# Designs tried in a protein design chat: VH-VL binders against Lactate racemization regulatory protein (larR). Part 9

Target 1, 221 residues: Lactate racemization regulatory protein (larR), of Lactiplantibacillus plantarum (f9uss8)
Amino acid sequence: MVLTDIEYLLSYLEAHHVPTIKKKRHTYLTYHGLAEHYTYVLKDGIIKNSIILQDGREYNLSYIAKPDVISLLRDEVSRSTDQPFNVRIESEYATFYQVNRVAFWKYVNSTPELQNYVKNYYRKKLSENILRLQRMVMNGKKGAICAFIYSLVDLFGRKVNEGILIDFVVTNDDIAGFCGISSRSSVNRMLKELRTDGVITVKNHKFIIQDVSYLLDQIAN

## First folded at step 17 (VH-VL; from q1 with heavy chain S59D)

Design j5
Fold by OpenDDE, last read:
Structure j5 (fold): chain C 221 residues (1-221), chain A 122 residues (1-122), chain B 111 residues (1-111)
Amino acid sequence: as target 1 above (221 residues)
Amino acid sequence: EVQLVESGGGLVQPGRSLRLSCAASGFTFDDYAMNWVRQAPGKGLEWVSGISYNSGSIDYADSVQGRFTISRDNGKNSLYLQMNSLRAEDTALYFCAKDTYFEYGQGYFDYWGQGTMVTVSS
Amino acid sequence: QSELTQPRSVSGSPGQSVTISCTGTSDDVGGYNYVHWYQQHPGKAPKLLISDVSKRPSGVPDRFSGSKSGNTASLTISGLQAEDEADYYCSSYTSSSYYVVFGTGTDVTVL
C-alpha cells in the first residue's frame, strides 16, 4: 500500500513515539502558547486558525479537519506579522503531535516524502490564499461570503435531499471573521438575502446549500 | 413599530397543560428566530426555548425538555409554547423575545413582549 | 441548569462607577462575542443595554460600557444615576447546547 505524504509523516511520528497532546474544544493555542521549539502536527480533530489583530479581534484563516502540520503556517505568519497566530479547537477534542523542531526538520531534510509534503503544503496554501484574496477583492462582501460558504463544501459537505449539508456549525460571527467583515448586521443582511433567494437554509443549526450554482456565479474565478 | 403580545397565561393545577401564544407585528416575522424566556417571581431570567425562522432548529432548556413544545406559524406571525405536565416551578412570567438573526443564539433580543403570567398551583 | 455567574448585588453613590462581572466558560462567554446585557426595572420587561460585548444601542447613554476578558464579561456604569437602579442580566451563546444562557442577575442599588 502506497502511503500519501501525510500518512507517511503520521506513520513516522507514530513509529518514533512522538508525544501527543490532547485539547478540549475552544482551547486557544496562541503563538506564544505554542512553543516555538516544537512543531505541532494535528493528528485528529477540527481546528480553526486565526490571527489576533491589534485591536483584539480575530481574523479567521481556515478550518482544518484533517492531519496537518499546523506549525508550518504558524511560522509563516510569524515572519509576516507580529500579530499572534492562534489555533482554536473546534471539535470536542483535538490531538496534536508535539515534535521537537530541530528533530522535525532533520526528518524533513532526510526524507524525500516529507520534503514533498512540505513543498506541496506551501503550494496548496499559497494557491488557496491567492484565490481567497481574489474572491474577496473582486466580489465584494457578499461574494466573499458566498466563496466562504462554498469552501465549506469540501470540508464538511454531505449530500442530502435538500442540497448539501454543511455538517459543522458555522456562526454568523465565524463568517464575519473569515470574510473580514466587521459589521455583524451586514453579515446577517447578506445571509438573509441568500436565504430568501433559496440559496441556503438552516436545519439543526447547520447550513444547507440549496443552490450551489448561485454561489459559483458569485465567485470570481 | 415592533410589537410582541403574549397571551394564554393563567392559573392551572400541576400536571395540566397550557398553550401560550405570541402575536408579532411591525417586522418580517419569518426573517427572525424567536424565543421564549421566563422569569419566576423574584427570580432571574431563564431561557426556555428557541425556534429558527423556518422551524429548522429547535431547542429547549433542560428544565422543560420533553414537556414543552415550541412552534410558530409564519403565516399568522405567531409563536406558540405548548406546556404539558406543568409543575410548580414552571410558575413564571413568560416573555416572547425577538432575535436579530434567523437562527437563535447568534443574535440578541432587541424586542420583548410584556409577558404572560403562568401560575401552577394546587 | 447552566447560568453565567454575576454578583448578587452592586451598589454605589450617584456619580460613582460600578462594574458588574459576568463569568462563564470557554463554551460561552470565553468562546464567543455573543455576550449581551439587559436592564430590567421593576415590573417591566428587560431592555437591551449592550450587545456583542461592547456595542451600545441607540438611546443608551454612553456611561454604559461593556468589555470582555477571557471567560468574564463586564458591564461598567459610570456616573451612576438614580434611574440606573435596576436588575442587570448578561447573556451568552453556548456552544454546548447552541442556545442562550442568562446570568444570575445583579441588583444595582444607588445609595
Scores: ipSAE 0.909, ipTM 0.958, lowest interface PAE 0.5, mean pLDDT 94
Fold by ESMFold2, fold request of step 21:
Structure j5 (fold): chain C 221 residues (1-221), chain A 122 residues (1-122), chain B 111 residues (1-111)
Amino acid sequence: as target 1 above (221 residues)
Amino acid sequence: EVQLVESGGGLVQPGRSLRLSCAASGFTFDDYAMNWVRQAPGKGLEWVSGISYNSGSIDYADSVQGRFTISRDNGKNSLYLQMNSLRAEDTALYFCAKDTYFEYGQGYFDYWGQGTMVTVSS
Amino acid sequence: QSELTQPRSVSGSPGQSVTISCTGTSDDVGGYNYVHWYQQHPGKAPKLLISDVSKRPSGVPDRFSGSKSGNTASLTISGLQAEDEADYYCSSYTSSSYYVVFGTGTDVTVL
């Protein structure tokens, strides 16, 4: 069978006996600005990337919910080892391959299949970040919330009889942090509008999207 | 003005049942989650159960799981707690509490009733 | 098993400040900003005092303030007055069970 890029990377790490570490919910794998000599690859679990703003607020950037490299912003020759983001565990546990940063890039530089993974990784992440920028810059608050909820479909979406279940508990504080909304009351008001309009409902603490077209209509394009 | 009025408490023997009610007024009842909180004599507050705006989420404290059933009737603006197999440790003042969000836990309790007393003893 | 730890009692003279701690874990106080404070006078229902760590509802005197650091939230009463003599409870959302946990309660005595 032909392995996907990420399947190849995982098989490569296993074959080279790369050790793993396990972290529990709400602990941090890395912190913004803290020196780090490892590259981490998510094996299992869900993490959240964030950055601390000057006023102390935590700006949420993305979830990683499938196996993937945590960050490739530093290479083997970078002058700074500072991590670009905070990485917090959001699942009960998460497991990571822990590989020396310089050794990881040596693997990549000597292995065409890993070079292809890295090339595709950067293209994919750039595209995703451009879309995120559009979401945050071109929408009002309600549009940003709709864009965020829609983005969860790819990460956590599952078809159910009532609509599309977002199979992850997302709090109104999480929504505020991803959407750059300083007031939880504003988030609650806009979620009430979506509920009242029949766009979302809640079952077992999780959102069910009942009207995807409404979400898409609210998103600037 | 927001009002929450509990009723249905009383003196009851162990093993028996009671049904508590909470009549709500002064707000749109089906916009919010509702909660039961109890306080045993001389003790602190204990969250008992919560129910989302549409009854789509329901949780219970471990101490009452399997014995108590929370429900709501949005047409009557009423919250209920069916308490079966009552034990001495269920003796408490039971409060009805309004959440500020449509799911319990992610808001706070902005309004409370005055409570209804449940006493379980021989 | 989650219960937030508060001191059993604190006391102060009129005009002084008292601080009540509320200590949990990374699953509740440390992991979320859904920490709230309630005041309860004898024979009365609890009343919301501080929401979301530090937000004071309309009608609550500005001598009440809240903060959080790590797994510990704090309620401070500055300029203590006789009517502040009451029980105080913190609460938090918890990811362990997706419901609410209360603190053990603190009896504030005005000397």
Scores: ipSAE 0.686, ipTM 0.859, lowest interface PAE 1.5, mean pLDDT 88
Fold by OpenDDE, fold request of step 21:
Structure j5 (fold): chain C 221 residues (1-221), chain A 122 residues (1-122), chain B 111 residues (1-111)
Amino acid sequence: as target 1 above (221 residues)
Amino acid sequence: EVQLVESGGGLVQPGRSLRLSCAASGFTFDDYAMNWVRQAPGKGLEWVSGISYNSGSIDYADSVQGRFTISRDNGKNSLYLQMNSLRAEDTALYFCAKDTYFEYGQGYFDYWGQGTMVTVSS
Amino acid sequence: QSELTQPRSVSGSPGQSVTISCTGTSDDVGGYNYVHWYQQHPGKAPKLLISDVSKRPSGVPDRFSGSKSGNTASLTISGLQAEDEADYYCSSYTSSSYYVVFGTGTDVTVL
């Protein structure tokens, strides 16, 4: 069995008994800036990355629900802007490997698999953000919401009789933050429209997508 | 004009049942979640129960869990609270409260009824 | 779910400023911006005073303001007037149970 690049990293971390830290829901991963001594790797759990904008609003970047070297993105953002970068735990608990930064990069530089991982990591993040930007600019606010909801399918989607259950509680405020919408009433209106059109419904506080094709059509425009 | 009118309150003995109703008008009823909030005499507000626009989500406060049942009839613009196994501590003014979103908790209560009084006493 | 903590009473003279705190946890006040304030006069139903931490609905005087820091939200009444004498309640969405919890309430007295 051939390991993926991230699996290779995880196997190394486990083999070397790298320390882990466990954080509770709605706590934040401490960040000491670019001088941070540790590189953090999400082992298990769900986190939310966000940026605090100059006007005080919080812009949500992404949910991460699989193993990820979260420090890579955080460090890059910190090099480009002084805006605070937040990592909040969204699951009941999240566990992180706490790797010495110098040791981490020495290992990356000596391991082709990890070099490939890092390259692909940046490419993926770049691609995701380009697409997000395109949808926000070209498809309007409603298109942005549709795109965001669709993006949740890969992260939290589960097929049910009624459609695709997003097995994670996403609030209207969360949606606003992901789509850069400042008016909650605007978000509520657009969500109501999607509900009325039979695109989405809600059960036990979670969204169910009933018409995926509708979302895709909105994204394609 | 938005209007919420509660009814069904009264005096009952412990262990008995009572059914409250809330008649809503002046807005599209099935666009919003609805809530029951109660206030014991001389005490603070306590959230009792919430129901989403399509009844897909329902929750209760721990104090009433297993004894109370919230329901709604969107065709009649009505909210209900079936109260079973009533206790003295259930004595309170019960308010119907409209949410600003189709899921409760993710909005605020922009309109309240005047309340209906429930007294549980032997 | 536990109630949010408010001071039992706050008092001030006309024209003064008073502040009411509402303390919760990272699962409610600190975790979300679904913090709201309600005013209740004796024998009346509660009325929305502040929504979403700091938003004033139409008809609410600008002497009422809301803020939040960490796990504590605050309601400030500046230029206190006799009609401001009432009970005030904060509320917040909570992730523990996915519903709303109220504060213990604060009695504001105008001296």
Scores: ipSAE 0.905, ipTM 0.958, lowest interface PAE 0.5, mean pLDDT 94
Fold by ESMFold2, look of step 20:
Structure j5 (fold): chain C 221 residues (1-221), chain A 122 residues (1-122), chain B 111 residues (1-111)
Amino acid sequence: as target 1 above (221 residues)
Amino acid sequence: EVQLVESGGGLVQPGRSLRLSCAASGFTFDDYAMNWVRQAPGKGLEWVSGISYNSGSIDYADSVQGRFTISRDNGKNSLYLQMNSLRAEDTALYFCAKDTYFEYGQGYFDYWGQGTMVTVSS
Amino acid sequence: QSELTQPRSVSGSPGQSVTISCTGTSDDVGGYNYVHWYQQHPGKAPKLLISDVSKRPSGVPDRFSGSKSGNTASLTISGLQAEDEADYYCSSYTSSSYYVVFGTGTDVTVL
């Protein structure tokens, strides 16, 4: 009977006939540092947030794999704001509601349920970023990989007979970028350790986690 | 030193079958994906099939899907390609290629065999 | 499934530079840094020349270099030598099929 905050936002946008746009895999919705007049809300698909470093390396920050606002990090007063991340489509396609920033904040400011969404959004994003920071600072490289793989359970995990299937193809370059590891060979060596210890296997290009406790034991807490 | 030795090629009539083998040595075979790549006479390279370290992932080029079966025996350090319903366009030199990753595609082919020739003609 | 597009042939005199293009899509060359180059002398198996767009394995002369922009990768041979006369193939991982696709191949002739 009662909609969650995000369900309410999506229903609200539909009722107001907010237009959508569709983007294909490996195209960009937004770019770090460029001005943008819209707020985007993911309707379906999977995206990756990243920053391009001075040397051209892509540092990966997060996936968004369920409906959510792409970013609310900048102030709510300005007509436009610099984008905090590159946003690249990782699914075959992704669909976004495209909302003018001024209109978006007018909706929020006049609607208590949307105000509640925004408050919960900031709380959730703060919690997620604290955990991400913990992963990067408190762990060695192997612990960072274990933390990252464990984080994929909430995003893509499905229980199967063999364990927990991560129902998304994650490349070794993606892992390197999420874990702050400079070499693919270092990632490959650590994944080999997890394979030989019976922690993960691979089927149809996707990871299956066979020993979640091992992953958790490698993660600093 | 890494060595890959293909065998099982030959002259065969259309519609018949052949089984190619690749004997691997000089590396830990079950750490890596393995691939078959072919090259028709005077033509370019064509990826045929790949198999992950544990046989958990297997893919085929569209041109051979349903007719060829890749397999590996990690106990014998051997890669196989069962080729059924052979066609004239399957005529090629077939290479065994070692991947640098446990899934094909995300690594590269750092070692290749010299190939075994398959000729399909009447 | 699809081939990456390369020029059929390029030629140069000893000491010149030649560049070979390899054009794909956002699903392969444009979307990943899993672009590799292989050198194949007549009658021989291919050998790895450049991995991961621009990384040169030990034993490969530094006159070989690689780069990528958008959906196109490039192999450059600076200071062309007679031994560089060979066929060159690019390859890439592709998200559309989750396996490897090769380029059409480029015959390099040293004049």
Scores: ipSAE 0.686, ipTM 0.862, lowest interface PAE 1.6, mean pLDDT 89

Design j5
Fold by ESMFold2, last read:
Structure j5 (fold): chain C 221 residues (1-221), chain A 122 residues (1-122), chain B 111 residues (1-111)
Amino acid sequence: as target 1 above (221 residues)
Amino acid sequence: EVQLVESGGGLVQPGRSLRLSCAASGFTFDDYAMNWVRQAPGKGLEWVSGISYNSGSIDYADSVQGRFTISRDNGKNSLYLQMNSLRAEDTALYFCAKDTYFEYGQGYFDYWGQGTMVTVSS
Amino acid sequence: QSELTQPRSVSGSPGQSVTISCTGTSDDVGGYNYVHWYQQHPGKAPKLLISDVSKRPSGVPDRFSGSKSGNTASLTISGLQAEDEADYYCSSYTSSSYYVVFGTGTDVTVL
């Protein structure tokens, strides 16, 4: 049976007995600017990438909720590189393969299937970043919130009888950070509008999307 | 002007039940989560229970789990706490607290009632 | 239920600065910015003093300020006044149970 490129990477790492580490919720795997000798591959769990703004706030970039390489943004020839952003664990636990950067690139350079993974990784990350920029600069605050909530469907969405459950607790502070909104009061007001218009509801601390078309209309305008 | 008025407290024997009420006015009640917080005489604040705007989320402190039931009637702008199997340790002033968000915990308590006293004594 | 740890009492002379700590874990104070402070005078209901770590609501004097570092939040009263004599409680959201926990409370005495 044919493996996806990430399944191939995981199988390759297991076959080479690459060690794993386990991290608890709200601890950090890496921090922006720290030197790091390893490449990390998410095996299980959910993480959040962020950067620290000059005023001390965290600007949230993305979730990683499925196995993937955490970052390949820096020079592939250096033994050590600075991490491009903070990586915080958002699930109860997360498990990572821990691979020396030199060894990782040696594996990639000798293995066509891993080369294909890396090429697809860069294409995927570039596309995701372009879409993120579009959502943030082409929408007002309400449109950015709608775009963010809609983006959670692919990550955490599950059909239920009340609509689409976002099967992950997303706080209003998380929404503020992903949408670049400095005022929690503004986030709360816009979420109240979505709630009163029948677009979202809450059950067991999680959002249920009741009107996906409304979210899409806010993005398209 | 936001007002929260608790009622239903009193003296009760251990093992008995009481029902607390909180009448809300001055805001749109079903926009917000609501909470019960208690304070035993001479002691600190203890969160007891919270309920989301639509009753879709409900949680209880471990000390009251299985004995207390929070509910709300959005048609009457009222919050309730049914307290069964009361113990001496439940003796406290019980506050009704308004959240600033439709889910408890992610906002803060911007308005509090004056509380209703529950005394559990033989 | 877990509680956030506060000192039992703090005292100072008028005009002095005092600081109240509120220590939790990475599941609450360290993991979120949902740290709030409430002031309670004897026989009165609690009143919000500081929200969201450091935000001061209208009507609260600017001598009250909040901050946090790691798993510890702090309330600072700069220029202590007699009317500041009260009990102070912190609170936080916690991811371990998705609800609210209060601190143990701090009695501030103005000497």
Scores: ipSAE 0.666, ipTM 0.846, lowest interface PAE 1.6, mean pLDDT 88
Fold by OpenDDE, look of step 18:
Structure j5 (fold): chain C 221 residues (1-221), chain A 122 residues (1-122), chain B 111 residues (1-111)
Amino acid sequence: as target 1 above (221 residues)
Amino acid sequence: EVQLVESGGGLVQPGRSLRLSCAASGFTFDDYAMNWVRQAPGKGLEWVSGISYNSGSIDYADSVQGRFTISRDNGKNSLYLQMNSLRAEDTALYFCAKDTYFEYGQGYFDYWGQGTMVTVSS
Amino acid sequence: QSELTQPRSVSGSPGQSVTISCTGTSDDVGGYNYVHWYQQHPGKAPKLLISDVSKRPSGVPDRFSGSKSGNTASLTISGLQAEDEADYYCSSYTSSSYYVVFGTGTDVTVL
């Protein structure tokens, strides 16, 4: 059985008995910038990474709900800005591999499979962010929200009778942060519109997408 | 003008049931979640229950879980609270509170009723 | 279903400034900006005073302000006036239960 790149990484980390840390919901994974001694790999759980802007606002970058070398993205952001990069645990718990940074890169540099993983990681993240930017800037705030909600399908989506359940509680505050919307009331208003138009509904605190086509139409793709 | 008018309160013995109603007017009722909040005499505010615009989400405080049932009739612009197995500690002024979002919790209560008094005593 | 912690009472003279703290956890006050303040005069229903940490509704004097740091939100009343004598409650969205929790309430007395 051929392992995916991430599966290979995980198997490698396990084989080398890399220690793990477990953190509770709404705690933060602490970083020390580029001076950080560890490379962290999300093993299981859900995290939200974000950037704190100079004015104190928080910009949400992404939810991550599958194994991911979260330190790679952090390092890239840190190279371009001194703004704090936050990783908040969103699931009940999240588990991380804690790899010595030097050791991590030694592994990467000596293992073609890991090199390939890192290469593809950057490509994937780049592509995702380009797409995010496109959708965010080209479709207005409502379009941005639609794009964001649609993006949750891959992460948390589950088909149900009524449509696609986003099986994760996403707050309007979070949506505002993902979409660069300063007013939560604005988010509320736009979500209300989507609800009124039969695009989304809410059940048990979770969104159900009832009209995926509408969301796609609002996205300039 | 937004108005919330609670009714149905009264004196009851422990173990009995009571049904509260809240009549809403002055806004689009089914655009907003609704909540019950109670206040025991001389005490603070306690959230009791919330219901989303379409009843798709419902929650209760632990103190009333299994005994109280929140419901709404959007056609009648009415909110209800069925209270069963009442206890002395349920004695309180019960407010209906309008949410600012179609789901409770992520909004705030911009309008409150005057409250209806429920007294549970032997 | 833990309540948010508020001081039981605060007092000040007219014209002074008083601050009411509202302390929660990372699951409520610290986790979100869904912190709101309500004013309640004796025998009256609560009234919205501050929403979303620091937003002041129309009709609320600017001497009322809200802020938050970490797991603690604060309501500041500057230029205290006699009519400010009331009970004040904070509230917050809580992620653990997906509903709202109130603070224990603070009695503000104007001396």
Scores: ipSAE 0.890, ipTM 0.946, lowest interface PAE 0.5, mean pLDDT 94
Fold by OpenDDE, look of step 17:
Structure j5 (fold): chain C 221 residues (1-221), chain A 122 residues (1-122), chain B 111 residues (1-111)
Amino acid sequence: as target 1 above (221 residues)
Amino acid sequence: EVQLVESGGGLVQPGRSLRLSCAASGFTFDDYAMNWVRQAPGKGLEWVSGISYNSGSIDYADSVQGRFTISRDNGKNSLYLQMNSLRAEDTALYFCAKDTYFEYGQGYFDYWGQGTMVTVSS
Amino acid sequence: QSELTQPRSVSGSPGQSVTISCTGTSDDVGGYNYVHWYQQHPGKAPKLLISDVSKRPSGVPDRFSGSKSGNTASLTISGLQAEDEADYYCSSYTSSSYYVVFGTGTDVTVL
């Protein structure tokens, strides 16, 4: 069985007996920025990456719900925006490999597979962010919300009779943060529209997408 | 004008049942989650139960779980609380509270009813 | 679920400033900005006073303000007036059960 790049990384970390840390829900891996001494790799759990904007508001960047390096962009973000980069645990628990930063790069530099992983990591993250920005700019607030909801399908989506269940509690505040919307009332209004139009519903605190095509149309426009 | 009017309260013996109603007006009822909040005499507020706009989500406080049933009739703009196996500790003024979101918990209670008194005593 | 912790009582003279704390956990007050404050006069239903940590509804005097730091939210009443004598309750969304929890309530007395 051929390991994926991330699987290879995980196996490598295990082989080198890299220590792990476990964090509880709604705690921060680091608050107001990740520690510079370590590279963190999510082993299991769900986290939310965010930045603190100059006006003090928090902008949500992404959910990460599978093993991934979560701190590679920290320096880039900090360098570019001079804003804190936060990682909050959203699952009951999350476990991380805590790798010495210097050691991490030594590993990467000595292993072609890890080099490839890092290369692809940046490519992927860049692509995701560009797409997010494009959608936000081109489709307005409602489009952004639609795009965000759709993006949750890959992370948390499960087919059910009613449609696609997003098997993760996402609050309107979360949505606001992901979409850069300052007014929750605005988010609520747009969500109401989606609900009224039969695009989404809620069951057991979770969204169900009933019309994926609608979301896609909004994203495409 | 938003109005919430509770009814159905009264004096009952322990173990008996009572059904509360809340009649809502002045807003689009099925756009908002609804909640029951109670207040024992001389005590604080206690969230009892919430129901989302389409009844897709329902929760209860641990203290009433398994005994109370929240429901709504959007066609009648009405909220209900079926209270079974009543206990002395259920004695309270029961408020109907309107949420500001279609899912309870993510909004706030912008409007409250006057409350209906439930007294459970032997 | 456990209630949010509020002081039982707070008092002040007219014109003074008083602050009511509402302490929770990272699963409620610290986890969300869904902290709200309600005022309740004797024999009356609660009234929304502050929403979403610091938002003041129309009709609420600007002498009422809300803030949050960590797991503690605060309601400040500046320029205390006789009519401010009431019970005050905080509430918060909670991730433990995904519904609302209230504070223990604070009796504000104007001396």
Scores: ipSAE 0.867, ipTM 0.939, lowest interface PAE 0.5, mean pLDDT 93
Fold by ESMFold2, last read:
Structure j5 (fold): chain C 221 residues (1-221), chain A 122 residues (1-122), chain B 111 residues (1-111)
Amino acid sequence: as target 1 above (221 residues)
Amino acid sequence: EVQLVESGGGLVQPGRSLRLSCAASGFTFDDYAMNWVRQAPGKGLEWVSGISYNSGSIDYADSVQGRFTISRDNGKNSLYLQMNSLRAEDTALYFCAKDTYFEYGQGYFDYWGQGTMVTVSS
Amino acid sequence: QSELTQPRSVSGSPGQSVTISCTGTSDDVGGYNYVHWYQQHPGKAPKLLISDVSKRPSGVPDRFSGSKSGNTASLTISGLQAEDEADYYCSSYTSSSYYVVFGTGTDVTVL
């Protein structure tokens, strides 16, 4: 049968005996600005991309929760390149294929199906970044929190009797970091507003969205 | 003024049960997670159990899992700990503690009760 | 239940500084900023001293400060006073079980 482009990439890496590495929760695969000789492909697990600002604050960019290439932002030919983001493991473990950068691009350049994956990868990442920019630029703090929570539906959402379960534990510090909010107290107050308005609830450490329309109404467009 | 008043402690024999209560006042009780923390005589603090604002999240320390049950009655502003199959190592001063967030662990304990003593001995 | 490692005791003369360490793992102290410090005088309930690694609540003297590096958090008492003689506990959220763990406790003595 015809494989999706990510299924093709994974099958290709397995067929070529590309080695894997396993990393545990809260360790880092890569750091922003560090020279790296490998391209990494997430096999399983959940990671978080971030940048640490010069003043020490961590600004969270995105989760990767399904197989995908960690980053292709730099040139195709150098033996090593600066990593654009910190990559921290957020699941108990995460497993990555580890491919020499030059070899990875030779695979891509010789394989039309991998070229298609790379083209779709860039289109997808550009679209995701535009939506993230909208969240941060076009909203006040409450709107940013609502937009972030809503964005988790596509990543972790599951329909249950009580509403939409976000099937991943997201802390109030995580929300602060994704929304560019410096105060946990500010996040807590806005989550309390959503709770008292019947928009969200918590069960077994996870959010359940009870009123999606309310979230959408708080988001600027 | 925030007040947390524990009760229900006492002397019991191993294998018996006790129920602790914590009466809360001076704040909106169902806005916050609540916790039980214990301290054996001459020992350090041990987190025992926590319960979210709506009882939707509940966890226990491994030392009490399967024997203790935390609950809350938001209509009565009360927190409870049902302690079954008590052991000598459960002997401690048990504190009721208010969290600053509606889920325990992601806040801190801003108010504590005076504690109620539980002694388990033959 | 896991516990965070603290020194059993530390001591200092009035006006000097003491530092208490709190060592955990990447599951707790290393992975989160939900690290708090509590002060407990004999016969009293614990009282919050430092929240969120380094935040000092209103009413807590400015001689108390907190920091973290890797899997170790630190509480520093600068300008030690007689009233600072007490037990000190750190606590942290942990991802291994989604609840709170306390440190072993440190007895601070003012000489």
Scores: ipSAE 0.696, ipTM 0.863, lowest interface PAE 1.4, mean pLDDT 89

